# Designs tried in a protein design chat: VH-VL binders against q9gzu0. Part 19

Target 1, 229 residues: q9gzu0
Amino acid sequence: MGDPNSRKKQALNRLRAQLRKKKESLADQFDFKMYIAFVFKEKKKKSALFEVSEVIPVMTNNYEENILKGVRDSSYSLESSLELLQKDVVQLHAPRYQSMRRDVIGCTQEMDFILWPRNDIEKIVCLLFSRWKESDEPFRPVQAKFEFHHGDYEKQFLHVLSRKDKTGIVVNNPNQSVFLFIDRQHLQTPKNKATIFKLCSICLYLPQEQLTHWAVGTIEDHLRPYMPE
Short names: E, the ipSAE of ESMFold2; O, the ipSAE of OpenDDE; V2, 0.75 times the mean of E and O plus 0.25 times the DockQ between their complexes.

## First folded at step 8 (VH-VL; framework fv_lutikizumab)

Design y3 (at its last look DockQ between E and O 0.16; V2 from the best seeds 0.00; counts 0 for: pae E 13.3 > 2, off the site)
Fold by OpenDDE, look of step 8:
Structure y3 (fold): chain C 229 residues (1-229), chain A 124 residues (1-124), chain B 107 residues (1-107)
Amino acid sequence: as target 1 above (229 residues)
Amino acid sequence: EVQLVESGGGVVQPGRSLRLSCSASGFTFSDYSMSWVRQAPGKGLEWVAYISRSGSTIYYPDSVKGRFTISRDNSKNTLFLQMDSLRPEDTGVYFCARTYWDEYYSRGYYFDYWGQGTPVTVSS
Amino acid sequence: DIQMTQSPSSLSASVGDRVTITCRASQSISSYLTWYQQTPGKAPKLLIYAASSLQSGVPSRFSGSGSGTDYTFTISSLQPEDIATYYCQQSYDTPWTFGQGTKLQIT
């Protein structure tokens, strides 16, 4: 018989398998917290940090029809969608987030963040924390990297910019762990016309097996690099 | 540290031309739009020109349109302002300014970094 | 063109005083307003953008508010280093225009 850790892992795997059969997600057994940091290229500029109001876990394969619809609507690529559908991954949706800026009094409202045509962002970083439901334990950082570099989503924006009649835009990082839902807006004045891309929501993709892979440290420890002084 | 250093200012007669330069450092020049803003002696600020990152979009006020030309060389981290047909009213300090897009709201552009300016005097 | 009317043109206050400057646009500018500080002989410095957003590194005693056509800039507690001319600027429409400036002095 394996060591206690091995037994625990096996038990979790069994649970996961059972949940899968029931079209449920292991993620449903966890509470989540998520933070979004916009890291700027200028090192002197403090990151814009947001707290997600609610993290919604969704099992990818439970929404196959919706994903395929998205492909039909050209929101997703068929290839990437198929790959995702085949993976045992959970989607962690962040539909709304609030600014955590301490330097601005009253900046507690939900905000749409402009991603384009600005170029001062280096990357978007998402920090995910979780704990077992009904646990009094503190949230622990999920040991996964969720980063989306400016160069990667800008290329996609430029490509979408040339496309007409698309209302919903979704872009993803190269490793398909971060999906950005973007709203394209046309701003017009008598003399000026501009197209902007606003971040509406974020979705993280995490293999279910990684749900119990925690790093060390507190939420505060992990947010410290992004927090204003 | 972001630095903008203007040069090329001087004293010229009306009708003459002058070319200003702005050398940028401390940031990726090609990632930012740039502007020129001038200030007449003892007066306020006046926006003079805007140029997008790629140089594809340019704006002028009517006061300088047709006479001034803004350009940039991203390979040299340099912004230019070609001023032709200069007039006495063009006299002032010319500032190079990095032009920033609002980060949270669609609230337009602002100038987050400025050079120290270069003086231009147009007099007969 | 959008005209920006700044008030007052000049003011004097004591250290520690609350100072308020107003800027009125000839039409609604939807918070496309920026406040700058210019000390004598120096370049302007960004203080507030988007009407109420404090630029990084700027002291918290500076603030901005307003909407539509009317905007206010406030220094909660005036400091000696705040001697400068302050400008509002709209970027709602081109040409981008500035207020005429407010010269702030300390008595």
Scores: ipSAE 0.032, ipTM 0.539, lowest interface PAE 4.2, mean pLDDT 85
Fold by ESMFold2, look of step 8:
Structure y3 (fold): chain C 229 residues (1-229), chain A 124 residues (1-124), chain B 107 residues (1-107)
Amino acid sequence: as target 1 above (229 residues)
Amino acid sequence: EVQLVESGGGVVQPGRSLRLSCSASGFTFSDYSMSWVRQAPGKGLEWVAYISRSGSTIYYPDSVKGRFTISRDNSKNTLFLQMDSLRPEDTGVYFCARTYWDEYYSRGYYFDYWGQGTPVTVSS
Amino acid sequence: DIQMTQSPSSLSASVGDRVTITCRASQSISSYLTWYQQTPGKAPKLLIYAASSLQSGVPSRFSGSGSGTDYTFTISSLQPEDIATYYCQQSYDTPWTFGQGTKLQIT
């Protein structure tokens, strides 16, 4: 009679040993689904919900260093960013995503969702689901929190505004689980001509062991709070 | 069904004025920015005026700035273009166009619905 | 001002042909690029926005691509009703400008 969690950890350790022998990451053994919700401050307004078209797991050091360059240029979160570089983490890149609202049609395209200047967003929530690759089991929610509150990324954007010739930045939430790749552009809106920060892509960071730690529920259960209509 | 109907075009001499109107229906007019776009005979399209949803933000290209005035009456679902000091180069068909900007996506401004246009001829 | 140059200015093709029109901006416009169709004697009609997004109700034979300064509009299988002039338009910066147009004729 063994502890179910201890039995799962033993199985994970055996898999890690096999993957090390084959020079493969644990993340390569999973399929992923990811959704992005922009939660509005106004309680009556439903979230803007997106489905990620392809989740790309990455373990390369060059790519990791390039992703974190914007974080190093910010005075906030530098110390925690350096600690993250020392951990065995999987990066899950979401370079493209599609709106789930009914009145939008389109093909795959780059994300141009405006994050700043605006004050109507409370937070960004990423919902990550996984299953063993080639399994016919349903996707299950990964037991990890992926939230980036507006105040946290706005503070970093305000710091970056003082810098010339910076067109691309990366910012992260306090626990370094969500990284936003941001484009700085000049755009005329109906109200003014302003510098804006647009979300290009998202990367989730999590320890590899969390890939097998699932929460209860289905995709539908976890999306329901954010679904249009 | 979105519908835009222009009126007020005609033939005038250089230096005179015309006032164009555009009646809108089939959508909440006050939720959308509006533009005027013109097309000279046998030629391409030229944007000539923009007005925001509330009317607080207005843009013109240099070719008409100081001579044209765009305005709107949201209570009557009507867009206007006052054209003063008209020149022969202002001759063309004038289209009323709904100007779209998505508050969630930075996809630019584009003209998603157009009227049939009203002809303006400026000649002696 | 951002100048938009379309190529070709005029094009003849047969029904069923693949048609390609290009639009080049004098500076990067970050995919703030729209394609319109204008049938003779009628108002322009929106086909494609954001360089590649198909407007609702537009047939799937129409498509767009490109980024930066270079953009492409394609009709995969030309139909008789596609006789029109096609315009690109940038909305990256004011004044918003159109290409000179491409007149498409069926032979």
Scores: ipSAE 0.000, ipTM 0.474, lowest interface PAE 13.3, mean pLDDT 79
ESMFold2 (binder alone), look of step 8: mean pLDDT 92; pTM 0.943

Design y5 (at its last look DockQ between E and O 0.06; V2 from the best seeds 0.00; counts 0 for: pae O 8.8 > 2, placed apart)
Fold by ESMFold2, look of step 8:
Structure y5 (fold): chain C 229 residues (1-229), chain A 124 residues (1-124), chain B 107 residues (1-107)
Amino acid sequence: as target 1 above (229 residues)
Amino acid sequence: EVQLVESGGGVVQPGRSLRLSCSASGFTFSDYGMSWVRQAPGKGLEWVAYISRSGSYIYYPDSVKGRFTISRDNSKNTLFLQMDSLRPEDTGVYFCARTYWDESGYRGYYFDYWGQGTPVTVSS
Amino acid sequence: DIQMTQSPSSLSASVGDRVTITCRASQSISSYLTWYQQTPGKAPKLLIYAASSLQSGVPSRFSGSGSGTDYTFTISSLQPEDIATYYCQQSYSHPYTFGQGTKLQIT
């Protein structure tokens, strides 16, 4: 009935169809809202809360191309190729953000934010919300934790201090969901020379299927712990 | 002590309007979302509107969307439901309910305090 | 919309009996389930939230359990004041739907 070559051709055609469907990232099918909170160690201090002006989804790897090449070269089985498709990862870039203080008029600016040396920040928290594009549905929180504790990024800053490098620096939290793009500067005062690390940009990494794994609550509900008075 | 008192119910013909009010006391009104829940005679409960603490987030089921408008005045501790184009199916007791959000565990919403209800009858 | 199916629709029991009411959701609601008590002529009263957490001031004879789509409400030893209609309600997704109710009578 079917020969082995015919069955292999049919399997390749099914894989090609699936890969064509995945050419459109799931992230491209969503609207996003993202907020960044710098949580202070002092209990009485309200977080510094920012709204991301535009969330820019970018693929971190070209899994589609790698899978196609692997199948064409017979380096992957069909089963293995399907497993790789389930691990698509997306970057959600937050290059610009605005303060959520009510007395600040909406302004899209790059913000440089000194992260080190300082000891008053406990953690950086990112809050991500999504909905299907052009939907009337409310934004819902993505069920993922995006936190980068001061102790974790300080350890990485101390490592890079010992490395004599003048290039921009990228550090990530332990579960590799939050990436900070850092600029190292050397400030010279009349009395001292000091090195600082400034935050230039934040990027969230997550599996694309998490974009439909929603928790409950409104943006207002989830922002309340971080809202300025 | 938390208290919610509804008013504005009555008898009205189909196609007409009513405006319900709910006066809140015994808690910081602006810290809570609020809902309206109705109960038809001899029937169960139906959620009909939600408004967030600031008034920025508002939700309705399809059964009332476009006809009912929920609003609040935090300076007067008052919740409102404007009911337009009323139908006989809207007949029931309308409860004002405080909608609690559990921030500590993200356990969702629940209606932790309810008013006594105000009856609404839509009849020819 | 998430449909909530409550069983039984009515129930008679004696003082001291263990009473069990079930609530099934049409899809997983991840324990975002609440139980309410409504005595005749009164507003509903919150008993249990998050499937198993007792509201403050609720007697310990009331309990809730379950996960996913299947949830259970239990009165361990029925008291005369427990005559009421009991409702489950999901708060996972709008609209926040209720079960049909279970009318509890005491023989």
Scores: ipSAE 0.328, ipTM 0.696, lowest interface PAE 4.2, mean pLDDT 79
Fold by OpenDDE, look of step 8:
Structure y5 (fold): chain C 229 residues (1-229), chain A 124 residues (1-124), chain B 107 residues (1-107)
Amino acid sequence: as target 1 above (229 residues)
Amino acid sequence: EVQLVESGGGVVQPGRSLRLSCSASGFTFSDYGMSWVRQAPGKGLEWVAYISRSGSYIYYPDSVKGRFTISRDNSKNTLFLQMDSLRPEDTGVYFCARTYWDESGYRGYYFDYWGQGTPVTVSS
Amino acid sequence: DIQMTQSPSSLSASVGDRVTITCRASQSISSYLTWYQQTPGKAPKLLIYAASSLQSGVPSRFSGSGSGTDYTFTISSLQPEDIATYYCQQSYSHPYTFGQGTKLQIT
């Protein structure tokens, strides 16, 4: 009958152990491409589209501490995390992005990566494509929906905002398919102190068996809705 | 030996519901995705539902989406198909099919084992 | 949706004959093609997967080939027990669609 703290520690240790066991995945047999679209509420405003430089399947537990921290900080529940692990979920990490917008002189990348405070974003959409390794075949769209609505991550931001001294915030969408790694920054202006939440990286959660479920169409077909005319 | 046995078929009126079951044996049921495929009288095969091994994701064609519900009980090695709002065009033999997914290679997934089917007739 | 077209719809051949069935996809399916055999009154049986891989226990007289949009199923020497309807199915993308079938009879 351990004290609540002891129980929590044990639960976290179990989570850690499970995370380590899931390093090898079917995802290792695939090449991935990923795009991130920031869809704005204003329909006339074209989406900000980014290409992920490299999609990293969880072969190494490079983000273990961030995940564990997120649980510890109650950004998402331990129970949900454990459930995901039980479902043989693969993590696809997107640590770096590049803008696909050629029309914007100067990578206003920093502004695009600020998620809060702002209210012009409707949702974040991640598009995942894959192909078998050693294949000359074109990338195929993975038949999965990766969306994170503004309202959902804002609520989480507001909750975290009240907590002092937290760096490295993880938020997730309701269905736990998209995880955002957020950096909280305090900006000091001559007039005011402001807190901003900047997107650092994205991680997609996908059942391993879903990796072979592809939709029809090319990368271009699927990006078209998010690309400038 | 892998065995799939469908049950629950019958004659129903349009608009009614029917629930099909498929009992699986001879393999670890929870390791495989499962599908329902139907065949109208004298016609070809039509995929109607898929459920992953864990039930984490489900797919339907547009022809049955919103009317059919696939589910599974891994503890009982049973696959289900709840068919609501049945139409005459839903008439046919319904097959339970194991959806083999090879995790180790380029084989993709396919229906490697089929049941004998259960007949469903929707008529006024 | 990907459409699968089989040819011919029906075929009659003699025992010992070489039989060829063609399946064409409306778009490239990258060898994600499966062939099934369905004898009258029975469930479909898997014969060939991944366009050319023979399922375990299936006689060697059955074979498959092809790439891109065009695929071929072949029976090298037709046997009486091969009377059936044959179907191709693409496993490339959802929804996974079948050809209309080829009814094979022996004369």
Scores: ipSAE 0.016, ipTM 0.534, lowest interface PAE 8.8, mean pLDDT 84
ESMFold2 (binder alone), look of step 8: mean pLDDT 92; pTM 0.940

## First folded at step 9 (VH-VL; framework fv_lutikizumab)

Design z1 (at its last look DockQ between E and O 0.02; V2 from the best seeds 0.00; counts 0 for: pae E 12.8 > 2, placed apart)
Fold by ESMFold2, look of step 9:
Structure z1 (fold): chain C 229 residues (1-229), chain A 124 residues (1-124), chain B 107 residues (1-107)
Amino acid sequence: as target 1 above (229 residues)
Amino acid sequence: EVQLVESGGGVVQPGRSLRLSCSASGFTFSDYGMSWVRQAPGKGLEWVAYISRSGSYIYYPDSVKGRFTISRDNSKNTLFLQMDSLRPEDTGVYFCARTYWDEGSYRGYYFDYWGQGTPVTVSS
Amino acid sequence: DIQMTQSPSSLSASVGDRVTITCRASQSISSYLTWYQQTPGKAPKLLIYAASSLQSGVPSRFSGSGSGTDYTFTISSLQPEDIATYYCQQSYDTPYTFGQGTKLQIT
């Protein structure tokens, strides 16, 4: 026999042991390719398309960031721990990305993409592809939606402007699948001080099991809607 | 068969100008970006100009920027390089090259076809 | 500018030998790397693009590998017609620069 707190702790310890045994994640068994499309509001403009130089997978079950808490209601401390322990989440870091514009040589250099202040972007779309590591099989699109609409990240930027600066400003989309790592810069001019938000890197969050849920088609099929005019 | 034939090279004095031409055949010229690449005597290769398929984008490295002008006439399948204020260090063989973006790998531009080259000598 | 350094600058080998040439970039170029062959008195010829992809019509004895800053070009069995200077080129960032070249000779 046992009290309810003892049974709960035993269940948590079993879950923790299972997570430790899964230290070698499923994500470590895959190669990735990732692309970023900035979709413009104007219907005649094609997206600005970028290739991620290197996709870095990290197994971290972490929903503790201040911005994540600001998007969701505060959670009970134990419930937050149970949510983390019940989720096998893969972080796919895209620290650097390069333009894929075919007619403009020089856009392949690393650049800080300005997200704010500007009003011409509708949304950010990330396209994720995977295959088993070391295979010569073609990459297949991961069946998951990675979109971050302009209104959603602008609201977060405006709230951040009213607070003390923090190293590594991070914002996320409503379903917490896309995280933007933002460099907040204060430009000093003779006339005024200007604040801009530059995109440093992107991180995709998805359940580990979804790495083998592939959609139909090739990289070319899925990039075609975003290719330059 | 893809063919690129350069012409217009010669011997000129420093400070003078020279205009190179490249005639293209065996492919749809207007579908491809084009470049000029030079090779100094006994030395390696240097990219000196690029023009996109429509001519809407042009690039020059700092070594020639402001002195060289690349242009194209898609109706005549011809690429041009106007070289002004020539210096002795501009001496070399000038190749025109078809510049290709590899859609299969999505990994950069490269020169998949080259002309025979036209020699340019800048000396007093 | 990204500097491309080839090693060795020259190389002598016998017919049938395995030949290896390396190319190092001054920063990571993410496999935006191309190999060219220039036979004496002729224009350069594309051999390998995207670090490892063989151009159509190029013999299978040629291969490429590598990532990041370090890339390798290999001729598995040297033939007499392979006497040439070999160049690597990066297309990661402008200006798209070439290595200084590796002159291959037969002993």
Scores: ipSAE 0.006, ipTM 0.452, lowest interface PAE 12.8, mean pLDDT 77
Fold by OpenDDE, look of step 9:
Structure z1 (fold): chain C 229 residues (1-229), chain A 124 residues (1-124), chain B 107 residues (1-107)
Amino acid sequence: as target 1 above (229 residues)
Amino acid sequence: EVQLVESGGGVVQPGRSLRLSCSASGFTFSDYGMSWVRQAPGKGLEWVAYISRSGSYIYYPDSVKGRFTISRDNSKNTLFLQMDSLRPEDTGVYFCARTYWDEGSYRGYYFDYWGQGTPVTVSS
Amino acid sequence: DIQMTQSPSSLSASVGDRVTITCRASQSISSYLTWYQQTPGKAPKLLIYAASSLQSGVPSRFSGSGSGTDYTFTISSLQPEDIATYYCQQSYDTPYTFGQGTKLQIT
């Protein structure tokens, strides 16, 4: 009788196979919670923390066109894109965010979403939690790292700036786990024309095999470093 | 603050039916499983029923299986226990309890919040 | 069904005393054990879950330990407000069962 872990793995594989037949992803069997933290370079400045309203899991095949569009727009390489398409990867789309700061009346939600030009952000951190659907279990942290450092997305922004005609911009972190959908806006100031990049949505890429890999701790435990004192 | 308030208890004759209700507040009701636990006079606690957050999973002990029905209305933040074919041994205080999953566990739960209970007396 | 045997059934101790209650399961319950406190006329209160995890807001004088079939509940320094009946409960398998309870009094 195989190792309990082996049995579990086999059961999961069977489930995956069944879901494939149904054109469903393993991710469809989970509820998700996601948080987005903007970590500032200044240590005294507390992170801006957002809760995602809804996490939408999408199979890689469903996003093929979007991925290819990104390639066409030179947002990421074809080779990387092909690798993603070949992998059994789930996309977790986060279209809406809410500020967790209850104390900031009038927090210009809009300013918090401007990614460029600004240099005060160190990185974007996405925290993903999941549980089985219909389960009474608490949400558990998915054991995956979703970070996008300022230097990495700025480099891509600067590259896009040279291209006048792009309205929809997608940038990704080096490990291709975090994709940022960016809106390019031109602001006319009395003195200058300024270009800004505003975050519209986030998409996380996770191998399906990682869906059942949970870290220890509660949501609160994992959010604590990003919460205001 | 989490609050659970039971109602519907009373005195009934054997063979009769009674419906208990539990009103929940102070938390997202639909995110938690719920249970009924009873306590006979001067005795210990006995688990009576469990219902998952969506109602998809329901469990009973053999002592009440086929006679009791647990249900919930998430839109009203209310838990129910329909008790049919009541017996004298069903006499006791019935508690509504929020059921919480043990962290890291895929099995088992504990009761992290309880109501004050509603008394049920089955006597001829 | 898993049977839970709690000992002692009753206990008297003085304020400041260390109090120990034991709970034994008829089979291994893999630390799926919970301790509750019930004061007369009131609802049970969760104290410890997962054998040793202290519930938020519960005083640190309460603790739990154990594994397999044998578990222990401890009050390090008994306080007047601790007068209650204490119950262990296994959450390992259905039907979920409780110990018979330990009535704690202060002399």
Scores: ipSAE 0.000, ipTM 0.550, lowest interface PAE 11.0, mean pLDDT 84
ESMFold2 (binder alone), look of step 9: mean pLDDT 90; pTM 0.908

